# VH-VL binders against q0atu2: the designs that were tried, part 24

Target 1, 119 residues: q0atu2
Amino acid sequence: MLDKKARIRTSREYRNVFEKGKRLSGRFLIIYYVENALDNNRFGFITNKKIGMAVIRNRIKRQLRAIVREYQGQVKNKHDIVLVARAGIGKSSFEGMEKDYIAIMKKAGLFARNANKID
Below, E stands for the ipSAE of ESMFold2; O stands for the ipSAE of OpenDDE; V2 stands for 0.75 times the mean of E and O plus 0.25 times the DockQ between their complexes.

## First folded at step 12 (VH-VL; framework fv_dusigitumab)

Design y1 (at its last look DockQ between E and O 0.46; V2 from the best seeds 0.00; counts 0 for: pae E 6.9 > 2)
Fold by ESMFold2, look of step 12:
Structure y1 (fold): chain C 119 residues (1-119), chain A 122 residues (1-122), chain B 111 residues (1-111)
Amino acid sequence: as target 1 above (119 residues)
Amino acid sequence: QVQLVQSGAEVKKPGASVKVSCKASGYKFTSYYINWVRQATGQGLEWMGWIDPYDSYTGYAQKFQGRVTMTRNTSISTAYMELSSLRSEDTAVYYCARVFEYDDSGYYMDVWGQGTTVTVSS
Amino acid sequence: QSVLTQPPSVSAAPGQKVTISCSGSSSNIGNNYVSWYQQLPGTAPKLLIYDNNKRPSGIPDRFSGSKSGTSATLGITGLQTGDEADYYCGTWDDSLSAGYVFGGGTKLTVL
């Protein structure tokens, strides 16, 4: 599981990322990201009820957390990063979400220099 | 700075369609969902649905399912709402609004367009 | 007809305090944050309160919000003539095909 220090927790922290951060969009995900003043990354997730029923949203949130946890050690430090699930994500597979995450994180320049194990 | 500017008033006959535009400025159009809300004269607010301008995914209120279509043109930062098979009961002011949201509990409209009056008369 | 119930009207004298209630259910106010919108005559609604009790920039602290269980309350102190408007609560409702709902509105008169 993600360390509690690696999570964006408050409404204010989320809003800061949306208002001050850069944005990149993929097929299933949008990321917002901004440099923080910490020694670590923090991640947040938006999977609101527009996507569908609670069971579907809970599954998506669990899957996104698992993806982020798998790659968190390769993410360039000192960033707050919010993953926003697009409305169509309920039709995606875990592998589709993972591919999308890798692609947008590479495009954002957020993976560390030696990220050879990513793909 | 953030602004939504809607198209002008329209008069339609029953059975026709209307398409209202909503032009966004002062922010990245594809970063925020757009709601459509209407209000008949002297009545309350009625939610019609949302669109994600990034990929055109939508969610419509059940009452309007089958009659409403929400679209957008990202090159001009403009959202559209089209309502077909108009009736006199559709006479209302139609608003677009930008959605701001946090996690799965928060959803609110922080910026509203000025409204577009649609009159349906026989 | 409104999923969220508000009183149709409230009134008070200038300088007084008023509250406006918004009553719902576990599927809406109980599970979701509440917002309040102010609509002056002939104008578009404006966000007044979000996330139950937070004020956007430029909204005076005379306006406050709270939520308890399945009910929300808008409070307005130091009433001014310029506060005369219609006030709407709003939130998601899981029971309505995962849609957004508004209260029926409350007309505030400052006498």
Scores: ipSAE 0.058, ipTM 0.716, lowest interface PAE 6.9, mean pLDDT 86
Fold by OpenDDE, look of step 12:
Structure y1 (fold): chain C 119 residues (1-119), chain A 122 residues (1-122), chain B 111 residues (1-111)
Amino acid sequence: as target 1 above (119 residues)
Amino acid sequence: QVQLVQSGAEVKKPGASVKVSCKASGYKFTSYYINWVRQATGQGLEWMGWIDPYDSYTGYAQKFQGRVTMTRNTSISTAYMELSSLRSEDTAVYYCARVFEYDDSGYYMDVWGQGTTVTVSS
Amino acid sequence: QSVLTQPPSVSAAPGQKVTISCSGSSSNIGNNYVSWYQQLPGTAPKLLIYDNNKRPSGIPDRFSGSKSGTSATLGITGLQTGDEADYYCGTWDDSLSAGYVFGGGTKLTVL
C-alpha cells in the first residue's frame, strides 16, 4: 500500500484535481494531474463501474497501486495525480498497464524521459 | 454554483422520439459522469444509464438497451438523452444527475437537474 | 419490484426519531456503498447520504446512515415538519448487467 501521505483520500481533494488539473488519455489509463502545495506527491485511483464487476475493479485497483508504488520515486514532486482506469484495462496485462502508465506519465512531463523500471 | 438545467416539458405521440437536454455549469463538464433517472407519476426512481462526457462512453440499463441514446456537446457543456419508440409507460419526469466517484467510494449522484416532464399520449 | 426493498411509509411526531430500512443482496448492498436521496414534494431528488454514512455539505447531522451486511438504514432524529418527503436508497449492483439500483422509496409523514 502507498503511504497515506502519498494518497488522495478525500472527495474534496479529488474534486480539486478534476476541476483544476490537466487530463491526458493513454490506452488503458487516463490521468488527471495538478500541482499541489505540498512537499510530496499524492496519488488517487478511480476504477469506474464501466470496467466491470467489483472483482475486476478491485484487481485493477491493486495492480495500479502496485505500478504507482514502483515508480513513485521517479515522478516529479509537488503533484496530485489521479489515475482513472479505462474500459479496456480489464483485459490488459500487468505489463501493458505498466507500459501505458510510463508512456502517459512521460507525455505529461511527470516522468523523466529516461524513466524505467526499478527492481 | 454547480447546477444542471434541463430542457422544458415535452408532449409526444406513441412511437415518436424525445430528446431531453441537460446543461451543466459551475464545474468542469468533462470530469464527471452524467446519469439519467426517470420517475413515473407517483412511482419511484428508475436508473436509465450513464455517459462519460469526455469520450461519450455510455452504459445503459438493460431495460432501455436499443431504445435510449445518451450524447453530449462539450462545447456547451450539455448532455442529451434521447428515447425512441415512445409508449405511454414512458410518461415520466426525467432527471439528469452528476455522478461522483473516487477511490474506495461509492457511486452516487450529488447534483440533480430540475427534471423534464415527458408525456406520451395518443 | 424494486431491487432494493424499503418500507412504503413511516411516520412520527416532530422531535421524534425515525429509521428507514433498505434491504438488498450481496451483489448490490453487500458489495457496494449505499446512498440516500431525499425528495421533497414536487422537487427533484437531493443527495442526503453517500458512502453508507457520509453527509454532503449542508445536510444536518440529524440525518445518519449505516450499513450492515446486505441492509442499510437511514436515521432521522429531531424530526421536523420539513423532513416530510420521499426517501430512496440507492447503490450499484454488480452483475453481468451492472447498473445503479434504487429502493422503492419510503414516504415519511410528520404527524
Scores: ipSAE 0.633, ipTM 0.900, lowest interface PAE 0.8, mean pLDDT 93
ESMFold2 (binder alone), look of step 12: mean pLDDT 92; pTM 0.946

Design y2 (at its last look DockQ between E and O 0.63; V2 from the best seeds 0.00; counts 0 for: pae E 6.4 > 2)
Fold by OpenDDE, look of step 12:
Structure y2 (fold): chain C 119 residues (1-119), chain A 122 residues (1-122), chain B 111 residues (1-111)
Amino acid sequence: as target 1 above (119 residues)
Amino acid sequence: QVQLVQSGAEVKKPGASVKVSCKASGYKFTSYYINWVRQATGQGLEWMGWIDPYDSYTGYAQKFQGRVTMTRNTSISTAYMELSSLRSEDTAVYYCARVFEYDDSNYYMDVWGQGTTVTVSS
Amino acid sequence: QSVLTQPPSVSAAPGQKVTISCSGSSSNIGNNYVSWYQQLPGTAPKLLIYDNNKRPSGIPDRFSGSKSGTSATLGITGLQTGDEADYYCGTWDDSLSAYYVFGGGTKLTVL
């Protein structure tokens, strides 16, 4: 689980990202990202009702959190980043989600071009 | 200023269809769900469904499935709710509302339109 | 008839405190955040409380919300004549085909 300080937790914080941030869409994910005034990155996760039942949403959220944790050290500092799950994500594999995350983060310029899975 | 402005009052015959519009301004239209809620005269609020303006994904209350269609036009930041096969029981004020959802347990409507009165009578 | 149960009406004198209850079940209030909406006569509903106990900008601290188990409560202190309105609780329901549910509404009369 992500550190508390690395999490977007309040409605205000999410709203700030939505209104002031940039948006990019991948196959399974949409990301909103904006610079923050902190020394660390914060991540938010949204699994909307459209992606399926609560069990599915919770599974997806856990998977996304796992992906974010794995790559958090490769993300540029001082950003609030919200991950929004798209409708098709429920049928994707973990590897598919991971690939999409990496691709979209690179496109956003939040990852280094040589960012790779940490194993 | 964030606001939702709805179309004017409608008078329809039974069996007809009505399409209510909801124009959004002051925020990123595609970043928030739009809910539709109606209220019959002297009655409580009734949730009809939602639309994601980003990809037009919708979810309808079972009561209205097959009879309601929610759409959007992103170029003009406008959401639409069409209700067909109207009956007298559909006489109500119809509201659009912006939905804020940032967790699977969080769901609320923070901005409401002014409402559209739809009257169904013979 | 409403999934969430509210008292039909409450009343109190100006300056007094009132509470409005909202009773549900594990599939709605038990698992989800509760919101409260104020509807002044002849107007559209207005968000009053969200996430059980948070106030939107512009809502005075006279209004408060709480949740315990499968029930939620709206509190209004320092009652003013302008508070006379209908109040609705609402939340998501995980078990119904209708996803969002409202209470039946409570009419608050300021004596």
Scores: ipSAE 0.172, ipTM 0.792, lowest interface PAE 2.8, mean pLDDT 90
Fold by ESMFold2, look of step 12:
Structure y2 (fold): chain C 119 residues (1-119), chain A 122 residues (1-122), chain B 111 residues (1-111)
Amino acid sequence: as target 1 above (119 residues)
Amino acid sequence: QVQLVQSGAEVKKPGASVKVSCKASGYKFTSYYINWVRQATGQGLEWMGWIDPYDSYTGYAQKFQGRVTMTRNTSISTAYMELSSLRSEDTAVYYCARVFEYDDSNYYMDVWGQGTTVTVSS
Amino acid sequence: QSVLTQPPSVSAAPGQKVTISCSGSSSNIGNNYVSWYQQLPGTAPKLLIYDNNKRPSGIPDRFSGSKSGTSATLGITGLQTGDEADYYCGTWDDSLSAYYVFGGGTKLTVL
């Protein structure tokens, strides 16, 4: 579970990321990211309404939070990062989501080192 | 100032197509979805679908599936909605609207275009 | 026919309070945030309420929103003649084919 300080929570915080940040798309995920003025990272999660019923969206959100928590120590600090689930994510496995996250975060230059579970 | 400016009124015959444009300004065009909504005279609002301007992903209301195409040109911050096989009941004002989404349960249209009147008549 | 039901019209005198209901189901209002849109005569709709009960900048606090179960309510106090407009609720419907839906609209008349 991500710490409360590491969550984007307000409309203004999300709007800042969308307006000032960069966007990268993967197969199942989209990230928006921008440098913040804090000493830590913050993460936000959006599940697309087209994914399905609320219970399915909640499951996907929990899985994405678990992935982010697993790799958070490798993320360069002082960034606000919003993850958006794409319509096709409901058909993805946990491993598929994880691989997509790693690829996007590497492409964004947000990992401090190689992102895999071994290190 | 955030604004959406739409193309001018159109008069079409049944069976034709119409393409309405929606030019965005005052914000990062690729960061927000665009919805299209129409309103026949004296009627309510009818949602048509959305486009993600970043990569052209779309979702269409079932009623319009197969007749509507939503596109965009990011170099001029413009979204488009094309409706084909027009009928008299497609006579309406067509709006574009910017969507703000900041949580998995939020979805609302915070900025609207002025509307484009499309008249379909013989 | 909309799955979100609103009264077709409401009316009240200047200075009074009025409420506009929006009745739906568990697949829409029950599970999703509700927004309200105001459409003044001859103009495009404008966002009035978002996230059930929040106001955008520039909307006075005499406009309020609430949600209970599968119903949402727009409240307007201190009615002014400039409040004459059509009002629409809107939300996602999470049924098998997820889609956005507006209520049928409510014409407010200030008499």
Scores: ipSAE 0.068, ipTM 0.725, lowest interface PAE 6.4, mean pLDDT 87
ESMFold2 (binder alone), look of step 12: mean pLDDT 92; pTM 0.948

Design y3 (at its last look DockQ between E and O 0.57; V2 from the best seeds 0.00; counts 0 for: pae E 6.8 > 2)
Fold by ESMFold2, look of step 12:
Structure y3 (fold): chain C 119 residues (1-119), chain A 122 residues (1-122), chain B 111 residues (1-111)
Amino acid sequence: as target 1 above (119 residues)
Amino acid sequence: QVQLVQSGAEVKKPGASVKVSCKASGYKFTSYYINWVRQATGQGLEWMGWIDPYDSYTGYAQKFQGRVTMTRNTSISTAYMELSSLRSEDTAVYYCARVFEYDDSGYYMDVWGQGTTVTVSS
Amino acid sequence: QSVLTQPPSVSAAPGQKVTISCSGSSSNIGKNYVSWYQQLPGTAPKLLIYDNNKRPSGIPDRFSGSKSGTSATLGITGLQTGDEADYYCGTWDDSLSAYYVFGGGTKLTVL
């Protein structure tokens, strides 16, 4: 479970990330990210409504949160980051989502320089 | 000022195609989905589908699958909707709308184009 | 037949109050936030209410929204002749054929 203060919570906060932030697309995920004025990172999660069944979307949300939690200590601070699950994610494995997340975060330059193993 | 401006009215014959444009201004075009919605005279709003302007990722309502194509040109911040094999029942006003989507619960169209009237008649 | 059901019309005198209902299901209103759109005669729809009960900038507080279970309600107080319009509820439907849905629309007449 991510810490409460590390969670994007309001429509206004999400809109700021979408409007002001940068976007990178992977096979299963899209990230939007922008610097914030806080001391910490915040994460938001959007299960793409086009994925379908709620049980699948709930599984995907749990898996994405677990991935973010696993790597959150390696993320450069002071960013708001929104993860959006693409429609095809329902056919992915946990490992496939994890690989996609790592690749996107590396492309975005969001992992810290001296992080432990990240690929 | 966030704005969507659509192309002008069209008159088409049955079997033809129509392509409606939707030019965005005042916001980051590639950060928001665009929906297309139509409305026949005296009828309600009918959702047609969406496009992600960033990478052209699209989804179409089943009714229009195979007849509709949604595209965009990011250099001029413009989305397009093309409807082929037109029938008289396709006579309607066609709207583009910017989508705001957040968390699992939020999805709404916060900015609408002025509409494009398409008339299909012989 | 719309998956979101609204009364076809409602009417009331200037200064009065009216409510417009929107009835859906667990796959749409039951799971997702509801928006309301106002369409004045001859114009495009305009966002009136989002997130069930929030107003965009410029929408007066005499417009209100609420949601309970699988139903949503738009409330309009202090009716003015300029409120005469069609009103649509809308939300995402989470069914297997995921899609956005509008209610059938309600014509408000101010007499």
Scores: ipSAE 0.060, ipTM 0.714, lowest interface PAE 6.8, mean pLDDT 86
Fold by OpenDDE, look of step 12:
Structure y3 (fold): chain C 119 residues (1-119), chain A 122 residues (1-122), chain B 111 residues (1-111)
Amino acid sequence: as target 1 above (119 residues)
Amino acid sequence: QVQLVQSGAEVKKPGASVKVSCKASGYKFTSYYINWVRQATGQGLEWMGWIDPYDSYTGYAQKFQGRVTMTRNTSISTAYMELSSLRSEDTAVYYCARVFEYDDSGYYMDVWGQGTTVTVSS
Amino acid sequence: QSVLTQPPSVSAAPGQKVTISCSGSSSNIGKNYVSWYQQLPGTAPKLLIYDNNKRPSGIPDRFSGSKSGTSATLGITGLQTGDEADYYCGTWDDSLSAYYVFGGGTKLTVL
């Protein structure tokens, strides 16, 4: 699980990212990202009702958190980043989500181009 | 200033359709769901459904499925709610509202339109 | 009739404290955050409380919210004449046919 300090938790924090941040869309994910004044990155996760039943939303959220944890060391620091699940993500594989995450993060300039899975 | 401005009052005959507009300003239109809620005279609030302006994905209350259509025009930051096969029971004030959803358990409407009165009478 | 149950009316004198209850079930209040909306006569609803107990900017601390189990409560202290309005609780219901639900509304009269 992500450390408390690495999580966006409050409505205010999420709203700040939505209003001031940049948005990029992948196949399964939308990311909102904005620089913060901290020495660490913070991540937020949104699985909207359109994704499906609560059990599906929770599964997706857990998978996204796992992906973020896997690559957190490769993310450019001092950013608040919110991951929003898109429709259809419930039918995607974990690998598909991971690939999409990497691609969109690279496009955002938050990952190095040679970023790879950390074993 | 964040606000939602709705279209004017409508008077319709039974069997007709009504389309209410909701223009958003002061925020990123595609970043927030829009809910539609109605209220019959002297009655409580009734949730009708939501639309995601980003991709036009919708979810309708079962009561209105097949009869309600929610759409949006992102170029003018406007959401629309069309209700067909109108009946007298559809006489109500219809509200659009911006939805904030950031958690699996969080869901609320933080900005409301001023409401649109729809009267259905023969 | 409403999925969430509220008392139809409450009343108190200015300066007094009132509470409005909202009773639901495990599929709605039991799982999801509760919001409260204030509707002044002839106006659109206004968000009063969100996430059980948080106040939007501009809402005075006289208004408070709490949640326990499958029930929520709105508290108003230092009652003012301007508080006379209808109050609705609301939350998401995670049933098979998931939907947002409101309470029946409570009319608050300031004596």
Scores: ipSAE 0.390, ipTM 0.860, lowest interface PAE 1.6, mean pLDDT 92
ESMFold2 (binder alone), look of step 12: mean pLDDT 92; pTM 0.946

Design y4 (at its last look DockQ between E and O 0.09; V2 from the best seeds 0.00; counts 0 for: pae E 5.8 > 2, placed apart)
Fold by ESMFold2, look of step 12:
Structure y4 (fold): chain C 119 residues (1-119), chain A 122 residues (1-122), chain B 111 residues (1-111)
Amino acid sequence: as target 1 above (119 residues)
Amino acid sequence: QVQLVQSGAEVKKPGASVKVSCKASGYKFTSYYINWVRQATGQGLEWMGWIDPYDSYTGYAQKFQGRVTMTRNTSISTAYMELSSLRSEDTAVYYCARVWEYDDSGYYMDVWGQGTTVTVSS
Amino acid sequence: QSVLTQPPSVSAAPGQKVTISCSGSSSNIGNNYVSWYQQLPGTAPKLLIYDNNKRPSGIPDRFSGSKSGTSATLGITGLQTGDEADYYCGTWDDSLSAYYVFGGGTKLTVL
């Protein structure tokens, strides 16, 4: 599970990322990201009713959190990053979401050569 | 007023392609998915696919995969659906319809174009 | 063959009430929000109900929707001759064949 300091917590924090951040889109995911003033990264997750009822939305959130946790040590510090599930995400496997995340993060230049030790 | 206005009727021969346009007005074009739905005479609605005009993200019904291409031109707020390798069973009225991307609601088509009749005959 | 099953037709007298069923599976109606569309003769479909039971502005409250399990129902009370139309349910589908599906449609005749 992501540490509390690695979570985007407030509506204001989410709004900052959406308003000031860059957007990159993949097959299943959109990321919004912006530099923050912290020493660490923070992650947020958006699933809406277009992807299904609460059971489906909660499953997708859990899967995305697991993916982010797996790769968090490779992410450049000082970024707020919001993952938004696209309407088509229900067609994906966990592996498909994971590949999409990796591709987007590489394209954004957010993976660092030397892994960050957050755990 | 929010409107989706489609191109005029088309008559095509088997094996040809058709490209139907859908011009949006009265709203921010890149904020809504455009869906394409067809209806043969006396038949039900058949969903074909969607496009996100923001970045051309698409999803097609498996039946049309390989024959359908959905595109857009954001400078003129217009979406396009091209169907290739036409056959007589593709004779139908083709509709575009929009879906709001950003509100916390289900997936539903709130505004529809008037329809474009495509006739495929030899 | 429609993924969502609707009766082909239904009829009732003016002033009466009618229901139109839409039967699906867990991959569509069960896990996703249902919409209903009205198609008057010679016209494009029009949104009637969204999110299972919500009405867009301008749709009178004699139109209602509900969902239970893998089945959805459109209710119409106070039938008018102008309600004579085809009615379609629609919903997101998790299967590999399509992202969105419609029911086969129900022709409502007001006798």
Scores: ipSAE 0.095, ipTM 0.730, lowest interface PAE 5.8, mean pLDDT 88
Fold by OpenDDE, look of step 12:
Structure y4 (fold): chain C 119 residues (1-119), chain A 122 residues (1-122), chain B 111 residues (1-111)
Amino acid sequence: as target 1 above (119 residues)
Amino acid sequence: QVQLVQSGAEVKKPGASVKVSCKASGYKFTSYYINWVRQATGQGLEWMGWIDPYDSYTGYAQKFQGRVTMTRNTSISTAYMELSSLRSEDTAVYYCARVWEYDDSGYYMDVWGQGTTVTVSS
Amino acid sequence: QSVLTQPPSVSAAPGQKVTISCSGSSSNIGNNYVSWYQQLPGTAPKLLIYDNNKRPSGIPDRFSGSKSGTSATLGITGLQTGDEADYYCGTWDDSLSAYYVFGGGTKLTVL
């Protein structure tokens, strides 16, 4: 699990990202991102009801958190980033989800262009 | 100030359709779901469905499947709810409401429109 | 009739404490956060409590929420005449056709 300090926790924090941040869409993910005044990145996750039943939403949430944890060291610092799962993500593979995350983060300029999976 | 402003009262005949509008202001319209809830006179609240203004994805209560259509116009931050094949039982106040949903949080409506009275009578 | 069950009415004198119960099942209250809404006469509902026990900005601390098992409770202390209203609990219901559900509502009368 992500460190507490690396998580967006409050409604106010989420709203700040939604209102002031930039938005980019991938195949399975939408990201909202905005600079913060911290020295670390914070991540938030939204698995909307359109994804499906609670069991599916929870699975997707866990997978997204795992992906974020895997690549957090490659993300530019001082950002609040909210991941919103799009419709159809429930039918995606973990690898597909990961690929989409990498692509959208690169497009956002939050990843180095040569960012790769850390084994 | 975050607010939702709905269209005015409607009077319709049975079998007709009604389209209620809900204009959002004070926040990024495409970042939040819009719920529709109705309330018959002297009765409780009844959830009708939701729409994601970003991609127009919708979820309707089973009771209204095939009869309700939720849409949006992002250019004017307005959501619409159209109910067809109206019957007397559809007489109610209809509310739009902004939905809040995020990680480790529930699903709830934090901002409500003022309501739109729809009367269905022959 | 409503998926969530509330008492039809409660009453108390000013300054007193009242509680409003909301009972559901494992698929709704059991698995999801509960919200409470206040509806003053002739007005739109207003969010009173969210995530079981959290208060939105502007809601005084004399309003409280709690959840245990498949039931939720709204507490109001220091009852005021202005608290006379209908109160609804609500939550998401996890099913094949997932949807939001409300309680039947409770009319609070201040004596």
Scores: ipSAE 0.525, ipTM 0.874, lowest interface PAE 1.4, mean pLDDT 92
ESMFold2 (binder alone), look of step 12: mean pLDDT 92; pTM 0.948

